# VHH binders against Putative glutathione-dependent formaldehyde-activating enzyme: the designs that were tried, part 4

Target 1, 157 residues: Putative glutathione-dependent formaldehyde-activating enzyme, of Halomonas elongata (e1vbt6)
Amino acid sequence: MLLEGSCHCGAVRFRVVSPHPYPFNRCYCSICRKTAGGGGYAINLSGDADTLVVHGAEHTSIYQAEIDGLTSPGERHFCSRCASALWVFDPRWPELVHPFASAIDSDLPRPPERVHLMLENKPDWVEIESREQDRCFAGYPDESIAEWHARLGLEEG

## First folded at step 14 (VHH)

Design t1
Fold by ESMFold2, look of step 17:
Structure t1 (fold): chain B 157 residues (1-157), chain A 118 residues (1-118)
Amino acid sequence: as target 1 above (157 residues)
Amino acid sequence: EVQLVESGGGLVQAGGSLRLFCAASGFTFRSYAMAWLRQAPGKRREWVASISSSGRTYYADSVKDRFTISRDNAKNTVSLQMNSLKPEDTAIYFCARVPKDWAPFDYWGQGTQVTVSS
């Protein structure tokens, strides 16, 4: 599926092809929460990095988190004008890009179940809002984004 | 059975060069991104470089402009040219297959030792 996204002020717009368009995966880790998750979590999607097209790239900036005193190679791209979080590119996985669902303008499909991960990092005030079929993990889940889609028959190609 | 076999390590003086090779088998090599990682004694394994199936290359800041990753799809090999070597480059170097999803690397070889003497 072709995903279209943008920052709030309109200075940055992008397109990317994703075989995994379902916004099911809620990450409560401190990096996601503080950089992209106003409600206590962020939703990462997955896309093909070779298909990413960006308009207004001069208005983007990159943040790389420090983990255990070392700078992570993961690049969190955001709009330098309005601070909108847009996507993550991690060069260790050079074929993938991870737009935040919050930046997507395309009508995303409704996930039949959700995964709540990194709950050990969740602040007390955040409610999980889980449903009957949702899965909850203190740390990382036992499925990747691609595996979740494959298990439910929701991948595209 | 996925197999990755590293070679080309050895002892070299600071400022010198080495070229590492990784022979891959048991999977469709040309469709996967590949990576090099390294682990110094008493340290965690760290990422060094990656190359996509389409040939795009990326490097850790500590090795940028000194190391070059390349691939040969006809021979199912990935290489790491290491120039201007420093003692802090001393480590076991591992070749890894990059998974198709955002997940921990699941296949790498036994590694090859690189020792850079001062």
Scores: ipSAE 0.763, ipTM 0.926, lowest interface PAE 0.8, mean pLDDT 91
Fold by ESMFold2, look of step 16:
Structure t1 (fold): chain B 157 residues (1-157), chain A 118 residues (1-118)
Amino acid sequence: as target 1 above (157 residues)
Amino acid sequence: EVQLVESGGGLVQAGGSLRLFCAASGFTFRSYAMAWLRQAPGKRREWVASISSSGRTYYADSVKDRFTISRDNAKNTVSLQMNSLKPEDTAIYFCARVPKDWAPFDYWGQGTQVTVSS
């Protein structure tokens, strides 16, 4: 599926192809919560890095988190004008890019189940809105974004 | 069975160069991104460089502009050219297959030792 996204002020617009368009994966870690969370979590999608097209790239900035005293290679791209979180690119996985669902303007499909991860880092005020089908993890889940889609027969490629 | 075999390590003077090689087998090599990692004594394994299946390359800040990763799909090999070597580059170097998902690396070889003397 072709995903189209943008920052709030319109200075940055982008397109990316994703065979995994379901916004199911809610990450409550402190990095996601503080940089892209809004409601106490962020949702990363997955896309093909070779298909990413960006308009207004001069208005993007990159944040690299410090983890255990070391700078992570992971690049969190955001609009330098309006601060909208846009995507993560981690060069260790050079074929992948992870747009934030909140930046996507395309109509995204509704996931039949959701995953709530990094719950050990969730602030007390955040309520987990889970359903019976949802999975909850104190840390990392047991399947990747691609594996979730494959298991449920939801890939679009 | 996925196999990755590193070679080309050795002892080199600071400021010198060395080229590492990785022979890959047991999978469709041309469809995977590949990476080099390294581990110095008493330290965590750290990422050094990656190359996508389409040939795009990326480097850790500590090696940028000194190291070059490349691949040869006809020979199923990945190489790491290391120039301007520093004592801090001393480590065991591992070739790894990058998963197609955003998941931890789980296939790498036994590694090859690189020692840079001051």
Scores: ipSAE 0.762, ipTM 0.926, lowest interface PAE 0.8, mean pLDDT 91
Fold by ESMFold2, look of step 14:
Structure t1 (fold): chain B 157 residues (1-157), chain A 118 residues (1-118)
Amino acid sequence: as target 1 above (157 residues)
Amino acid sequence: EVQLVESGGGLVQAGGSLRLFCAASGFTFRSYAMAWLRQAPGKRREWVASISSSGRTYYADSVKDRFTISRDNAKNTVSLQMNSLKPEDTAIYFCARVPKDWAPFDYWGQGTQVTVSS
């Protein structure tokens, strides 16, 4: 599915093909929460890095988190004018890009279940809005974005 | 079935060069991104470089402009040209296959030792 996204002020627009477009993955880690998560979490999508097209790239900036005293290669791209979080690109996985669902303007399909991950980093004030079928993990889940789609019959969804 | 075998390591003086090679077998090599990692004694494994299946290359800041990753899909090999070597480049170097999802690397070789003296 072709996803179209933008920052709030309109200075940055992008498109990317996502074979796995369901916005099911709620990450509560401190980096996602602080950089992209007004509700206490961020939703990461996946996309094919070869298909990413950006207009207004001069208005993007990159944040790289420091983890255990070392700067992570992971690049969190955001609008330098309005601070909108846009996507993550990690050059260790050069074929992948992870747009934030919050930046997507295309009508995303509704996930039949969600995954709540990195709950060990969730602050007490954040209440998990879980459904019965949702899965919860203190750390990383036991399946990837692609595996989630395959298990639920949503490939090419 | 999946195998990655590194070679080309050795002892070299600071400022010198080495070329590492990785022979891959047991999978469709041309459809995977590949990476080099390294580990010095007492340190965590460090990412060095990656190359996508389409040939895009990326490097850790510490090796940028000194190292070059390349691939040969006809021979199922990945290489790492290392120029202007420094003592801090001393490590065991591992070739790795990059997973097709955002997941920890599952396959890497036994490694080849690179030692940079002086």
Scores: ipSAE 0.727, ipTM 0.917, lowest interface PAE 0.9, mean pLDDT 89
Fold by ESMFold2 at other seeds, look of step 18:
Structure t1 (fold): chain B 157 residues (1-157), chain A 118 residues (1-118)
Amino acid sequence: as target 1 above (157 residues)
Amino acid sequence: EVQLVESGGGLVQAGGSLRLFCAASGFTFRSYAMAWLRQAPGKRREWVASISSSGRTYYADSVKDRFTISRDNAKNTVSLQMNSLKPEDTAIYFCARVPKDWAPFDYWGQGTQVTVSS
């Protein structure tokens, strides 16, 4: 599926092809929460980095988290004008890019189940609004974004 | 059978250069991104560099501008040119295949030792 996204102020617009467009995983870790998750979590999608097209790239900035004195290679791209979180690119997986669902303007499909991860880092005020089919993890889940889609037969070309 | 075989390690003096090679077999090499990782004694494996199937290259900050990753799809090899070597580059270097999804690396070679003398 072709995904189209933007920052709030319009200075940055982008498109990317994703075979995995379902916005199913809610990450409650402190980095996701503080950089992209005003409601307590963020949702990462996965897309083909070779298909990413960005307009207004001069208005993007990159944040790399520092954890225990070590800077993560993961790049959190955001709009330098309005602070909208846009996508994550991790150069260790150079063929993937991970737009935040919050930045996507295209109609995203409704996931039949969701995953709530990194709950050990969730602040008390955040309620997990889980459904019966949802899975909850204190840390990292046992399947990747691609594996979730493959298991449910939801991959798109 | 996915196989990755590293070679080219050895002992070099600080400031010197070394080139590592990785021979890949058992998979469609040109369709995968490849990476180099390293592990110093008593430390966890550290990412060094990656190269996409289309040839885009990325480096850890500690090696940027000193190391160059490259690939040869005709020979199914990936290489790492290491210049201006420092004692902190001393490690076992591993060649790895990057999964096509956002998942932990699961295929790497036996490694080749690089020792940089002060």
Scores: ipSAE 0.755, ipTM 0.923, lowest interface PAE 0.8, mean pLDDT 91
Fold by ESMFold2 at other seeds, look of step 19:
Structure t1 (fold): chain B 157 residues (1-157), chain A 118 residues (1-118)
Amino acid sequence: as target 1 above (157 residues)
Amino acid sequence: EVQLVESGGGLVQAGGSLRLFCAASGFTFRSYAMAWLRQAPGKRREWVASISSSGRTYYADSVKDRFTISRDNAKNTVSLQMNSLKPEDTAIYFCARVPKDWAPFDYWGQGTQVTVSS
């Protein structure tokens, strides 16, 4: 599926093809929550890095988190004018790019189940709004974005 | 079975060059991104460089402009040219296959030792 996204002020627009467009995972880790999440979590999508087209790239900036004193290679791209979180590109996985669902303007399909991950980092005031079929993990889940889509027969492309 | 075998390590003087090779077997090599990682004594494994199946290359800041990753799909080989070596580059170097999804790396070799003397 072709995803179209943008920052709030309009200075940055982008397109990317995703075989995995369902916004099913909610990551409660401190990095995702603080850089891209307003309600206590963020949702990363997955896309083919070779298909990413960006307009207004001069208005993007990159944040790389420090973990235990070491700078992560993961690049969190955001609009330098309005602070909108846009996508993650991690050069260790050079064929993937991960747009944030919050930046996507295209209608996204509704997931039949959700995954709540990194709950060990959830602030006490945030309530998990899980549904009966949802799965919850203190740390990382036992399946990738691609495996979740494959298990449910939801891959596109 | 998936196998990755590194070679080309050794002892080299600071400022020198060395080329590492990784022979891959047991999978469709041309369809996977590949990476080099390294582990210095007492430290965690550190990403060094990656190359996509289409040939795009990426490097850790500490090695950018000194190291070059390349691949040969006909020989199922990935290599790492290391120039302007520093003592800080001393480590065991591992070749790894990059998974097709955003997941921990699943296969790497036994590694090859690179020692850079001052």
Scores: ipSAE 0.738, ipTM 0.917, lowest interface PAE 0.8, mean pLDDT 90
Fold by ESMFold2 at other seeds, fold request of step 17:
Structure t1 (fold): chain B 157 residues (1-157), chain A 118 residues (1-118)
Amino acid sequence: as target 1 above (157 residues)
Amino acid sequence: EVQLVESGGGLVQAGGSLRLFCAASGFTFRSYAMAWLRQAPGKRREWVASISSSGRTYYADSVKDRFTISRDNAKNTVSLQMNSLKPEDTAIYFCARVPKDWAPFDYWGQGTQVTVSS
């Protein structure tokens, strides 16, 4: 699926092809919450990095979190004008890019189940709002984004 | 069976150069991104460099402009040219296959030792 996204002020627009467009995974870690998820979590999609096209790239900035005193290679791209979180690119996985679902303007499909991850970092005020089919993890889940889609027969060509 | 076999390690003086090689088998090599990792004594394994299936390259800040990753899809090999070596580059170097998902790396070789003397 072709995903189209933008920042709130319109200075940055982008598109990317994703075989995995379901916004199912809610990450509650402090980095995701503080950079992209004011309600307690953020959702990362997955896309083919070779297909990413960006308009207004001069209006993007990059944040790299420090973990255990070391700067992570993961690049959190955001709009320098309006602060909208746009995508994550991690050069350790150079063929992937992870747009935030919050930045996508395309009509995303509704996931039949969700995954809640990094719950060890969830603040007490945030409610998980879990459903019967949802899966919950204190840390990272046992399926990748692609594995989740494959298990449910939801991959798109 | 996925196999990754590193070679080319050894003892080298600071400021010198060394080229590592990785022979890959048991998977469709040309369709995977590949990486080099390293682990110094008493340290965690760290990412050094990666190369996409289309040939785009990326490097950790500590090695940028000194190391060059390359691949040969005809020979199923990945190489790491290491120039201007420093004692802090001393480590076991591992060739790794990058998963096609955003997931922890699951295949790397036994490693090859690089020792840089001061």
Scores: ipSAE 0.758, ipTM 0.921, lowest interface PAE 0.8, mean pLDDT 91

Design t4 (from q1, 16 letters changed)
Fold by ESMFold2 at other seeds, look of step 14:
Structure t4 (fold): chain B 157 residues (1-157), chain A 119 residues (1-119)
Amino acid sequence: as target 1 above (157 residues)
Amino acid sequence: QVQLQESGGGLVQPGGSLRLSCAASGFTFSSYAMAWVRQAPEKGLEWVSSISSSGSRTYYKDSVKGRFTVSRDNAKNTLYLQMNSLKPEDAAQYYCARVPKDWAPFDYRGQGTQVTVSS
């Protein structure tokens, strides 16, 4: 599926192809919460880095988190005008890009189940709106974005 | 079965050069991005470089950028790392790794090849 996204002020627009468009995971880690999480979490999608097209790239900035005293290679791209979080590109996985669901303007399909991850970092005021079929993890989950879609038969070409 | 075999390590003086090779088998090499990682004694694995499946895009850890060049020959199922201007901090066991097609830990690595830089 072709996804179209933008920042709030309109200075940055982008397109990316995702075979895995369901916005099912909610990451509560402190990096996601503070850089992209208006509700206490962020949702990362998966996309093909070779298909990413950006208009207004001069209005993007990159944040690289410091983890255990070392700067992560992971690049968190955001709009320098309105601060909208847009996507993550990690050069260790050169063929992937991870747009934030919050930046996507295309209609995203509704996931039949969700994953809540990194709950060890969730602040008390955030309520987990989990359902019976949802999965919860203190740290990272046991399946990737692609594996989740494959298990449920939800892959997009 | 996936197999990765590193070679080309050795002892070199500071400022010297080495070329590492990684022979791959048991999978469609041209369909996967590949990476070099390294490990010094009493340290964890450190990412060094990645290359896309076609070889068209390459990325490097900042400390090696401009000194190391990753490349691949898909016809020979081989990954390379040219290391120039070697420094003592580059001394490590070097591994090639297959990058999975999703955002997940690297799924295979070889036995490694040792790079030693004397001062």
Scores: ipSAE 0.762, ipTM 0.921, lowest interface PAE 0.8, mean pLDDT 90
Fold by ESMFold2 at other seeds, fold request of step 17:
Structure t4 (fold): chain B 157 residues (1-157), chain A 119 residues (1-119)
Amino acid sequence: as target 1 above (157 residues)
Amino acid sequence: QVQLQESGGGLVQPGGSLRLSCAASGFTFSSYAMAWVRQAPEKGLEWVSSISSSGSRTYYKDSVKGRFTVSRDNAKNTLYLQMNSLKPEDAAQYYCARVPKDWAPFDYRGQGTQVTVSS
């Protein structure tokens, strides 16, 4: 489906095709929480990087987190005027882009289940609002390969 | 069964060049983005480079940008890494990896090929 999004001030608008918008990934890691998730998590959607069209790109800035003194190649794009978090692009996955649900203006489906990620990084004050069919993970869903994320700067704890 | 076979490693002097190859089988190679990662002794795995499924987009870790070139030949199911101006810091076991189509850790790699840079 076609997603349309924007920052709050309107300086940046974008469109992207999301062939797999489900599941909604609620990421509780400290990077997502502090950069895009004032309620304790951010919702990262999936998108096809080749379909991303941005208007007002001169008003975007990029943040790259540091993990153990090394800069992560993951790019967190946000509006330089109003600070709205917009999407993540990580060149290690060159064909993916992850818009934040908070930036989407077009209709989003209500998913039948959700995925809660990085719960080991969740601060105590954050409550997990889960349903019976939701999946919960201490780290990433594929925990057998989770060392790749940590070694490449994607996983904080 | 997904199989990846790296080759082309060896011993070179600082400033030298090597070309690594990765032969892929057991999956539709042209449908997947691919990556090179490396591991020095007693260190973790480090991402080096990625290339889109068509080969049209390439990305590099900053420390190798301008010295390394990733490429692919989809007709031969082969991934390449041209490494120029090699430094002692580049010495490592190099692995090719298939990039998942969803946001997930890299799931397949070969046994690797050793690159040694010695004076």
Scores: ipSAE 0.669, ipTM 0.899, lowest interface PAE 1.1, mean pLDDT 84
Fold by ESMFold2, fold request of step 17:
Structure t4 (fold): chain B 157 residues (1-157), chain A 119 residues (1-119)
Amino acid sequence: as target 1 above (157 residues)
Amino acid sequence: QVQLQESGGGLVQPGGSLRLSCAASGFTFSSYAMAWVRQAPEKGLEWVSSISSSGSRTYYKDSVKGRFTVSRDNAKNTLYLQMNSLKPEDAAQYYCARVPKDWAPFDYRGQGTQVTVSS
């Protein structure tokens, strides 16, 4: 599926192809919460890095988090004008890019189940609104984004 | 039966050069991005460099940019790391790793090859 996204002010617009468009992963870690998830979590999608096309790239900036005293190679791209979080590119996986679901303008499909991850970093005021089919993890889950889609027969490629 | 075998490590003086090789078998090498990672004594694994499946895109950790060059020969199923201007901080066991096609931990690496930088 072709995903189209943008920042709020319109200075940055982008397109990316994703075989995995279901926004099922809710990450509650402090980096996701503070950079992209004001309600307590953010959702990363997965896309093919070779298909990413960006208009207004001069208005993007990059944040690299420090994790346990070390700078992560993961690049969190955001709009320098309006601060909208747009995508993550991690050069350790050079063929992937991870747009935030919050930046996507395309009509995303509804996941039949969800995953709640990194709950060890969730502040007490954030409530998990889980459904019967949802799975919860203190840290990283046992499936990748691609494996979740494959298990449920939801891949689009 | 994925196999990765690193070679080319050794002892080198500061400022010297080494070329590491990684022979791959048991999978379609040209379909996978590849990475170099390293581990110094008493430390965890540290990512060094990655290269896309075609070789068209390369990435490096900041401390090695301009000194290291990753490359691949898909006809020979071989990954390379040219290491120039070596520093004592580069001394480590170097491993080649296959990058999964999804956002998941690396699950295959070789036995490694030792790089020692001694003045």
Scores: ipSAE 0.725, ipTM 0.905, lowest interface PAE 1.0, mean pLDDT 91
Fold by ESMFold2 at other seeds, fold request of step 17:
Structure t4 (fold): chain B 157 residues (1-157), chain A 119 residues (1-119)
Amino acid sequence: as target 1 above (157 residues)
Amino acid sequence: QVQLQESGGGLVQPGGSLRLSCAASGFTFSSYAMAWVRQAPEKGLEWVSSISSSGSRTYYKDSVKGRFTVSRDNAKNTLYLQMNSLKPEDAAQYYCARVPKDWAPFDYRGQGTQVTVSS
């Protein structure tokens, strides 16, 4: 599935192919929350890094968080004009890119369940709006997206 | 059965060089991105380098950039790490790892290979 996204001011537009546009990963870590998640979390999607096409790339900037005094290799791309969070690229997974759902303009399907991760970093005021079928993790999930689709009997697109 | 076997470690002087190899079997090696990670005593795993499945894109932790070179030979199912200008801080057990196709923790197999840097 082709995802199309943009920043709020329109200076940056992008597209990326996502073989698995869900589950919607709600990440509650402090980095995602502070940089892209005013409601207490950010929604990270999955995409094929080789398919990412960006227009207006001169208007993008990169933030790399410091974790315990060390710079994380993860690159958080955002619009330098309007501050819209756009995608994450982490070179440790060189074939993946993770657009934020907040930046996507094309239609996204409703997943049958959602994943809530990094819950050990969630502040007390954030309520988890989980459904019965949702998966919750203190840290990272222990199941791949492909395994998730197979377990739920979903068609792969 | 996925198997990864590292070799090529040893004792070197500061400023020396080593070339690590990782023999892969039990999966389609050319379909996966691969990584090198390392672990010093009493420390967690540290990412060192990653390489795309075709070998066309390579990435490095900042502290090793310019000194280490990751490469792969998909015909031989082998991953390599050329380490130049070694520093005492590079001393660790080095593991090769298969990078998952989803945003998930790395798989790694085998015992690793020890790199020791001392005078």
Scores: ipSAE 0.655, ipTM 0.892, lowest interface PAE 1.1, mean pLDDT 85
Fold by ESMFold2, fold request of step 17:
Structure t4 (fold): chain B 157 residues (1-157), chain A 119 residues (1-119)
Amino acid sequence: as target 1 above (157 residues)
Amino acid sequence: QVQLQESGGGLVQPGGSLRLSCAASGFTFSSYAMAWVRQAPEKGLEWVSSISSSGSRTYYKDSVKGRFTVSRDNAKNTLYLQMNSLKPEDAAQYYCARVPKDWAPFDYRGQGTQVTVSS
């Protein structure tokens, strides 16, 4: 699926192809929550880095989180004008890019189940709105984005 | 069965050079991005460099940029790491690793080759 996304002010627009368009994974870690998830979590999608096209790239900035005193190679791209979180690029996986679902303007499909991860970092005021088939993890889940889609027969490409 | 075999390690003086090789078999090498990681004694694994499946895009940990060059020869199923201006901090066991096609932990690496830097 071709994903089209933008920042709120319109200075940055982008497109990327994703075989994994279901926004199923809610990450409650402090990095995701503070950089992209005002309601307590963020959702990363997965896309093919070779297909990423960006308009207004001069209006993007990069944040690299500090984890236990070490700077992560992961690049969190955001709009320098309106602060919208846009995508993650991690050079350790040079062929992948991970747009935030919050930046996507295309109609994303509804996941039949969801994953709630990094719950050990969830603040008390954030309530998990879990459903019967949802899966919950204190840390990282046991499936990648691609594996979740493959298990459910939901890959689109 | 995926197999990765590193070679080319050794003892060098500070400022010296080494070229590491990684022979790959048991999978379609040209379809996968590849990486170099390293581990010093009693330390965790540290990512060093990655290269896309075609070789067109390369990325490096900041401390090795300008000194190390990753490359690949898809016709020979071989990954390389040219290491110049070596420093004592570069001493480690070096592993090549296959980068999975999804955002997941690296699933295969070789047995490694030792790089030692001392005067």
Scores: ipSAE 0.710, ipTM 0.901, lowest interface PAE 1.0, mean pLDDT 90
Fold by ESMFold2 at other seeds, look of step 17:
Structure t4 (fold): chain B 157 residues (1-157), chain A 119 residues (1-119)
Amino acid sequence: as target 1 above (157 residues)
Amino acid sequence: QVQLQESGGGLVQPGGSLRLSCAASGFTFSSYAMAWVRQAPEKGLEWVSSISSSGSRTYYKDSVKGRFTVSRDNAKNTLYLQMNSLKPEDAAQYYCARVPKDWAPFDYRGQGTQVTVSS
């Protein structure tokens, strides 16, 4: 599925092809929560980095988190004008890009179940809005984004 | 079965050079991005470099950028790391790794090859 996204002020627009468009995972880690999460979490999608097209790239900036004095290679791209979080590119996985669902303008499908991850970093005030089919993890889940889609028969490719 | 075998390590003086190789088998090498990682004693694995499946995109940890060059030969199923201007901090066991096609921990790495930089 072709995903189209933008920042709030319109200075940055982008598109990317994703075979995994369901916005099912809620990451509560402190980096995602503070940089992109309005309700205490962020939702990362997955896309093919070679298909990413950006208009207004001169209005983007990159944040790389520092963990215990070590700079993470992960690049968090955001609009330098309005601060909208847009996507993550991590050069360790050079063929992937991870748009934030919050930046996507395309009509995303509704996930039949969700995953709540990095709950060890969740502040107490954030309620986990879980359903009976949802899965919860203190750290990383045992399924990747692609594996979740494959298990549920939801891949679009 | 997936196999990765590193070679080319050794003992070198500071400022020296080494070229590491990684022979790959048991999977379609040209379809996967590949990475180099390293481990010094009592430290975790550290990412060094990645290269896209075609070889057209290369990425490096900041501390090795400009000194190391990753490359691949898809006809020979071989990944390379040219290491120049070696420093004592580069001493480690070096592993090649297959980068999975989804956002998941690296699967499959070899037994590694030791790089030692003597003072």
Scores: ipSAE 0.740, ipTM 0.913, lowest interface PAE 0.9, mean pLDDT 90

